# VH-VL binders against Monomethylamine corrinoid protein 2 (mtmC2), part 3

Target 1, 218 residues: Monomethylamine corrinoid protein 2 (mtmC2), of Methanosarcina mazei (p58978)
Amino acid sequence: MTNTEIFNKLTNAIVTQDIAGCAKLTQEALDAGISPLDIITKGLSPGMKIIGDKFEAAEIFLPQIMMSGKAMSSAMEILTPELEKTKVEGEEGTGLAITFVAEGDIHDIGHRLVTTMLGANGFDILDLGVDVLNETVIEEAAKRKGQKIILVGSALMTTSMLGQKDLMDRLREENLRDSVKCMFGGAPVSDKWIDEIGADATAENAAEAAKVALNVMK

## First folded at step 4 (VH-VL; framework fv_erenumab)

Design S37 (from E04a with heavy chain N57Y, light chain A98Y)
Fold by ESMFold2-Fast, scan of step 4:
Structure S37 (fold): chain C 218 residues (1-218), chain A 119 residues (1-119), chain B 110 residues (1-110)
Amino acid sequence: as target 1 above (218 residues)
Amino acid sequence: QVQLVESGGGVVQPGRSLRLSCAASGFTFSNYGMHWVRQAPGKGLEWVAVISFSGRYKYSVDSVKGRFTISRDNSKNTLFLQMNSLRAEDTAVYYCARHYDYSGYFDYWGQGTTVTVSS
Amino acid sequence: QSVLTQPPSVSAAPGQKVTISCSGSSSNIGKNYVSWYQQLPGTAPKLLIYDNNKRPSGIPDRFSGSKSGTSTTLGITGLQTGDEADYYCGAWDSSLSYWVFGGGTKLTVL
């Protein structure tokens, strides 16, 4: 089977909520010598983009995206040990990354990859998960005001991306904005959006996220 | 310890309404999706509805769509099921249950509240 | 009629092993994770097995789950009188787009 064929099968497994097939295909891809990052970016993430678009178009509903998320979680359990092999050594005191997916968004493949890459690059991780209220993010940041913190949020739907502006506004209102760094990602997020809401950074893809976060924290 | 306690059941005539409540304690309610599952007398389990952590997204089985509305109040740790246009076939014990993981298995259940639709 | 098919009853003697079957299709058990629930008389259901074969904390290892193709089984070893209950399998159904349960199996300990 060509790499293109296996990527297409992985994408289809995500879209069709084939949890067991997704795990099996992920292992087959690794056994074929395909990199963990390519499996994610060329196979799994395209599937999440498709189901996200269908959900916004009301072609699929909450349970279907949740099941696609389970398929992704199964693949990530297989891929995480391989991604940990990319860990950058010797960097200490990098800081704490508080990672989350925006309120109203249950897609987590980008979130899982970013969280894993940050941990592999020396960040301590506090992973809040998906569909996270901005209030929860603010509370966790406020508890740790004296620490070196980066807030790392993802949004895969345009409707949930608007929550990033609300988060920035609330950080200013709570006098926490200057105490944290903020990096946002996801398909709808752009450099212009980051500038508009006054956040610190975005990364073009999850593989770049750790490098961008390290630069922001220095 | 995780506890879910349902209330609001009773006997009602066809076409009337009831509102069920489920009081949650022992966990961070706002972090979990919640379900309603029912069981007719002498019958098996039937899934009814789910709501996301925030309350933003909802979904229900076709037989109750347009008649039942699931909702929640995270500030009060309470889940609701508004049941309108009740029919005899809605007679059941109604359980609230906590959603765990993306797959949506039901890791904790309440003790149930009985709804009887009869004249 | 239930979407997932279970035998209406099974029985075994104390100390023996019993298996409860649950049959579905490619749209539910065939592609999605299975959970199992125990309902003692007069009580709410309790989670026994999730993700095909995993046990929640507090569930003894006498209970096990397995899945093959479009079918799943709940195994109970060292059967005790306190195991008399109704048992339900459950899974997401991709074609119906909702969670489905088996019709339930009444376990009688002889």
Scores: ipSAE 0.032, ipTM 0.594, lowest interface PAE 7.2, mean pLDDT 85

Design S38 (from E04a with heavy chain N57Y, light chain S94Y)
Fold by ESMFold2-Fast, scan of step 4:
Structure S38 (fold): chain C 218 residues (1-218), chain A 119 residues (1-119), chain B 110 residues (1-110)
Amino acid sequence: as target 1 above (218 residues)
Amino acid sequence: QVQLVESGGGVVQPGRSLRLSCAASGFTFSNYGMHWVRQAPGKGLEWVAVISFSGRYKYSVDSVKGRFTISRDNSKNTLFLQMNSLRAEDTAVYYCARHYDYSGYFDYWGQGTTVTVSS
Amino acid sequence: QSVLTQPPSVSAAPGQKVTISCSGSSSNIGKNYVSWYQQLPGTAPKLLIYDNNKRPSGIPDRFSGSKSGTSTTLGITGLQTGDEADYYCGAWDYSLSAWVFGGGTKLTVL
């Protein structure tokens, strides 16, 4: 099977909630010499975008997207040890990444990968999890004023992405905007959106997220 | 020390309504999806409904759609099931249960509350 | 009617081994992880096995799970009188877009 064929099968496994098939295809992809990052960015993540879009369009329902998440998680159990083999010890003063998924969003796969890559690249991690209120993010940042901090938020759905603007507005209102760096990711997040809300960065995928975060924090 | 405590069950006539509550403690309630699962007398388990962490997204089995509504109040750590147009077939013990991650299993269950629909 | 098929009852003596089968289809067990629940008389169900073969903290290693094709099996070794209960398998079903359970198996320890 070609790389393109295996990526398409992985995407389909996510979309059809094929948990066992997703794990099997992930192992086959690794055995074929495909990088863990390519498996995620070219096979698995496209599936999560498709299922997220279908969910927003009301073509599928909550149980289906939850089980697609399980299919992704089964693949990540296989991929995480491989990703950790590329782990690099961080430099002194890299900073703290406060990671979270936007309020109203149940999709943590991209978030988990970004969090792992940041930690592997020398960031200290404070992972707030999923469905995180902007107030909670603000409180955690305020407690650590004067520290080298980057806020790393993810959103898969357009409706939860709008919460990123609210977070930026609140950082300005609380006089915290200049105390932190802000990087947002997720399928609907674009460079244009980042510019419009006045955040610092976005990254196309989890490996780029670590590189972008390191650059933003210099 | 995860605890789930259901209440609101009782005996009710067909066509009436009941609201079940499930009080959660010992964990961050707002981080977990929640379920209702029922068990008719002498029968097996039947999944009824699920609600997302935020309460924004909900889904129920076809047999209760339009009649049952799942909801939650994260500020009070409480899950609800509003049951309208009750039928004899809805007679069961109703359990609330915690969803663990995206794995689709139920890691903690309440003790159940009994709903009897009879004339 | 239950979607997953279990035997209605099994019996064994203390100290023996027992296995409880659960059969499904390609839309449930064939593609998805399986969980098992123990329900002691008069009590709520308790999670016994998740992700086909994993035990939660506090569940003794006498309990084991396995999955092959469209079927799964719960194994109990060193059977004790306290193991008398109803046992249910459970899985997500693609075609029904619902979590489904087996009809339950009543284990009697004589």
Scores: ipSAE 0.011, ipTM 0.565, lowest interface PAE 8.4, mean pLDDT 84

Design S40 (from E04a with heavy chain N57Y, light chain K31R)
Fold by ESMFold2-Fast, scan of step 4:
Structure S40 (fold): chain C 218 residues (1-218), chain A 119 residues (1-119), chain B 110 residues (1-110)
Amino acid sequence: as target 1 above (218 residues)
Amino acid sequence: QVQLVESGGGVVQPGRSLRLSCAASGFTFSNYGMHWVRQAPGKGLEWVAVISFSGRYKYSVDSVKGRFTISRDNSKNTLFLQMNSLRAEDTAVYYCARHYDYSGYFDYWGQGTTVTVSS
Amino acid sequence: QSVLTQPPSVSAAPGQKVTISCSGSSSNIGRNYVSWYQQLPGTAPKLLIYDNNKRPSGIPDRFSGSKSGTSTTLGITGLQTGDEADYYCGAWDSSLSAWVFGGGTKLTVL
């Protein structure tokens, strides 16, 4: 079967909450020589976008999106060891990545993928999850003053993206801005937005996010 | 140590209301989805309702839809189940349970609170 | 009542092995992961197995899970009197859009 056919089957497995099929197809894709990143970006992530759009449109409800997340999770359990084989090991600790999805945003696929790639590239991970309040992020950063920290936030909606500006403003108010690096991602996030709010970086995809994070933590 | 403690159960007549509470401790409550699961006397487990970590999204089994409402107060680490128009068939021990990840399982359960609907 | 089917009871002697079956359909066990729960008399359920065959920390390796097609089994070796309990399988059901449980199996250690 063609790569396109297997990607379409992976997308459908996510959309239909086919947890076992998603895992099976993921292993078959790896066995066929397809890269872990292509399986994620061309097969799995498109399915999560579809299910996320349906959830926003109220065509599906909380149980369905949770089970689509489980299908994605089952695939990532298989893919994570393969992604780690491409890992570049550092001599001294790379630092701590505090990862989160903005308040009001339940779409966590980009977040999960970025978190996995950061961990594969030597970061210690503190994953705060989804729909995270800015005060929680500030509190976690403040507890760890003096550590090498990068805050990694994701937003898929313009409304939740606005919370990134609030986070930057609060870091400055709490005198924490210079104690951390800040990288934000998500479909509405642009280089112009990063400049506008005074954050450190963005990346166009999860693989690039790890590379960018390593560069800003130099 | 993760702990979930239910309260609010009791004996009530058909058509009346009860509000159950579940007090959570030992973890960051706002990071986890929560469930209500019930068990009728001498019977098995029946899933009732789920609420997202933020409280914005809720879903319940069809047999209680319109009568039961799940809610939470993250500032108080407390989960609620508002039960209206109670029926004899709602008689059960009600457990709150923590949803872990997208794994589709319940990793921690409370001790349960008993609801008896009788005339 | 129950969507997943379990035998109502099983029994074996101390030190023996027992298996508890749970059967479903393509909309639940056939495509989704299975969990197992132990309920000691008078207590709340406790997670024993998740994702078909994984054990939480603190669960001894005497307990194991497996899945084949639309059925799953819980295996218990080296039976102890403290294993007397009700055991429940559970899974998401894609057609019902609900978490479903088996009817429960009462294990007696004679």
Scores: ipSAE 0.000, ipTM 0.468, lowest interface PAE 12.8, mean pLDDT 83

Design S41 (from E04a with heavy chain N57Y, light chain Y33F)
Fold by ESMFold2-Fast, scan of step 4:
Structure S41 (fold): chain C 218 residues (1-218), chain A 119 residues (1-119), chain B 110 residues (1-110)
Amino acid sequence: as target 1 above (218 residues)
Amino acid sequence: QVQLVESGGGVVQPGRSLRLSCAASGFTFSNYGMHWVRQAPGKGLEWVAVISFSGRYKYSVDSVKGRFTISRDNSKNTLFLQMNSLRAEDTAVYYCARHYDYSGYFDYWGQGTTVTVSS
Amino acid sequence: QSVLTQPPSVSAAPGQKVTISCSGSSSNIGKNFVSWYQQLPGTAPKLLIYDNNKRPSGIPDRFSGSKSGTSTTLGITGLQTGDEADYYCGAWDSSLSAWVFGGGTKLTVL
């Protein structure tokens, strides 16, 4: 089977919620000598984009996106150790994404999709979860000063969005602003808001988030 | 440790409504998706509905779609099932169950509450 | 009637081994993970096996699961009288967009 055929089968496994097939095809791709990064970026990630777009368009429902997430998760269990080996062999690393949902906000499946898409596109992930204090984000960034880091925050409410300005102000006060990149998302977040608070980027949806983050980290 | 306690069942005539509740304790309720699963007398298990951890996304089987609505109140650690236009075939023990992992296996179940729809 | 097919009953003596089969199709067991549930008389179901062959904390090693093609089996070794229960297999069905269960197998320990 050609590499293109393997990638298309991986994409289809994600889209059709073929959890066991996705893991099997991932191992077959590795056995065929395909790099872990290519398996993710050319096979698995395209599937997640398709299924994410279908979910956002209400063409599929919560159970299907959950099953696709399980298929992706199963593949990543196989790929994560191999991806670390590949990085060491002279590949330039993408960096660390510290992901979180703001204090006073709820966890969203969109946050999980963003985190999954970032991981699928080569980011190491430190997921802080939901209802995360700005102090906690600052602390985690300070511990890793000198690493290639992007802070990825989500807010679903206007009051949670205002906390993003507080986070940017604290990064400047702690002399950490130049040490990290910052990408914020969520329904109330706009390009105008990003410009006002001096953050680096926003993305319209989970699929775009990985592309935007990669561009920001160049 | 983890405990789920259902309530709200009873005997009702066809066409009436009932609201089931499931009180959760022993875990961070807002971090988990939740399910309703039912079991008709002497029969097997039938999945009914799921709700995401935030309450934003919901889905139910076709046989109850438009009649049953799953919801949750994370501030009260409570899951609900609003059942409208009840039919005889809705007669069952209704179990609250916690979603496990993306795949949605049911890792903890409540004791169940009985709904009987009869004329 | 049930989407997944199980034998209605199985029986064995204490200390023996028993296997309970569950057959599905390419839209459920064939492509998705399987779970098994134990329902003791008069009680709620309890998770016994998840992701085809994994056990939750507190489930003894004598319970095992396996999957092959469109079928799965639950194995129980060293049978005890306390194992008398109904056993259900379950999986996501991509075609129906629903979690589906087998009809249940009543295990009698004679």
Scores: ipSAE 0.005, ipTM 0.508, lowest interface PAE 10.8, mean pLDDT 83

Design S42 (from E04a with heavy chain N57Y, light chain D51E)
Fold by ESMFold2-Fast, scan of step 4:
Structure S42 (fold): chain C 218 residues (1-218), chain A 119 residues (1-119), chain B 110 residues (1-110)
Amino acid sequence: as target 1 above (218 residues)
Amino acid sequence: QVQLVESGGGVVQPGRSLRLSCAASGFTFSNYGMHWVRQAPGKGLEWVAVISFSGRYKYSVDSVKGRFTISRDNSKNTLFLQMNSLRAEDTAVYYCARHYDYSGYFDYWGQGTTVTVSS
Amino acid sequence: QSVLTQPPSVSAAPGQKVTISCSGSSSNIGKNYVSWYQQLPGTAPKLLIYENNKRPSGIPDRFSGSKSGTSTTLGITGLQTGDEADYYCGAWDSSLSAWVFGGGTKLTVL
């Protein structure tokens, strides 16, 4: 198969909720020497965008987007170990990324992608998962005063995004704000919101998130 | 049936305080974010404040920041709006409304309680 | 002035069709879901349309919504006198970090 042909098949597997096919095509792409990043950005992510747009337009419903999410998850189980292998020897000074999805939010596909890209770009990872209390994030940051830390939070719902402001307020109250960098993402998150809450950065997609995080940690 | 019933409105002088309540019934109150939305006499709708399902996270429109505080008591199925330093421009009917998280809309509204700031 | 722009009024005869427009920007309608609310005289607003084009249970199919770019429309067919009300569009505004509404459109059925 050509690279373009396999990317198109990966995109179609996401869109058609072909969980087993998506995993198989992902492994075939790796075996063909295609980079994990290209598999994600040129094959899998385009499919997630298509299915997300269809869901937003009410052309498909919750069961279909959940199944597309499972297809993506099956691919990421294969790709995550390969992305970790891209970490270059000598990058141990990059810092620790503490990654989490806001309290009340269980959407983990974008979160896993961002976390994986950070790891692939030299960050050590502490992934707290989904539905994470701000108190938990504060505790993990407080345990690691003096380390280079970036807090990387995401929210896909407007109500859960409000927790990002509370986290910033708590960091200031606990005298931890100057000890960490903060990057927030998710569909409702904007540059205006980042400025208002006094965080350090946002990024439009997972690949950009890694570049932005590296710049913030310089 | 989902019901939201506001109370606590009245006529108050500028600079005074008032506390609004919204009694919720017919659904699991602790599973939903809640809003306050107001409407000045003869005017349109203006969003005021939101609170998360747990009560932990709060946000309000800039014109009321520092003066209004939204809160909730999930054990009593009640939403509150503490309004301090009231101004004539706060005169409005105040509605509580239930939040739908994903798309950010207001699926159920109370009948409203009237606040008039006048001396 | 409202962030979302609606005509202040529309009118039509019983049985006719009306379309109420709502215009915004890339930071609100352009990127976020739109909802529509009906407010009968002396009553609280009631949800008519959510997520651009979906109707809650109990809302007749005479009411429809659509979104294109930074604009949205509410369509009402087979107008009845009971449809006389103010209609509001609403959306989250990412730039303002606030929920915003249109100025409202008063529908008169003559």
Scores: ipSAE 0.006, ipTM 0.488, lowest interface PAE 12.5, mean pLDDT 84

Design S43 (from E04a with heavy chain N57Y, light chain N53Y)
Fold by ESMFold2-Fast, scan of step 4:
Structure S43 (fold): chain C 218 residues (1-218), chain A 119 residues (1-119), chain B 110 residues (1-110)
Amino acid sequence: as target 1 above (218 residues)
Amino acid sequence: QVQLVESGGGVVQPGRSLRLSCAASGFTFSNYGMHWVRQAPGKGLEWVAVISFSGRYKYSVDSVKGRFTISRDNSKNTLFLQMNSLRAEDTAVYYCARHYDYSGYFDYWGQGTTVTVSS
Amino acid sequence: QSVLTQPPSVSAAPGQKVTISCSGSSSNIGKNYVSWYQQLPGTAPKLLIYDNYKRPSGIPDRFSGSKSGTSTTLGITGLQTGDEADYYCGAWDSSLSAWVFGGGTKLTVL
């Protein structure tokens, strides 16, 4: 089977909520010598974009997008250790990425992918996970005042974006804003929004997140 | 500690309406999707409806579509089920439950509130 | 009729082992993760197993889950009188676009 055929099958597994098939095809792709990054960017992520677009167009419903997310998560459990093996050479002192999701389970996929890509590109990782209060993020940053830190948060909806503004406001109130860099991602997050709240960056997608973070931390 | 407390159940005549509430505490309510699941007397569990963490997106089982509406108020940490045109077949204990992970399982359940539809 | 099929009852003596089966199809158990719930008399259901075999914090290792093809089983070892309950399997059904449950199995500890 060609690489294109494997990628198309992975995309279809995500779109059709085939959780077991997605995991199996991911392992088969790795066994065939396909890079973890190509599996994600050419197979899995296109499927997530298709299902997301269908959901926003009301062609599918909440349960279906949730289950496509589970198919993606199952593949990422397989790919994460492989991505760690492909870490790029970097300069010493890249920094610490503190990663978190304020919103629930539906945003976890992007968070996992971003966290993995940052680690693969030389960042030390402190992953706070999901259901993370802004207070917790502030506390972790305050403990490490003087270290090279980038805060990496994810949001899917506009209400989640408002939480990002609250975090920026609290960093300023606590005199921590100048001590950290801030990068936010997710479907509603734009360059315009980043400028409006006074954060440092956003990435167009998870695959670009490490490049953007490295540039911000120069 | 995660806690879910349902209220609003009662005895009503066919064709009437009830609104159920579920008060959530011990977690960031706005981060989780929520479900309603019901259980008729002496019968098994039946999934009824789901709502996204933001309240923007909703879905319900066909047997209640057009009659039941799930909603939430994140500022009050409260989930609702508006039940219109009630039928005898809607008689059940109604549980609210928290959605966890994409696998679609229900990790925490409330104690339930009883709805009886009879003359 | 329930979409997932369970035996209506099962019984065993204290200290013994029991297994509760749950059968589905390719649209539910065959491709999706399964969960199990325990409902003690007069109480709400409680999550017992998720993602086929994982236990939440606080669930003793006497409880186990397994999945093969379109079927799943809940295993309980070292049975205690406090295990008397109704047990439900659950899964997403891709054809129905709905969460579905088994009809429930009443466990009696004699």
Scores: ipSAE 0.006, ipTM 0.509, lowest interface PAE 10.0, mean pLDDT 83

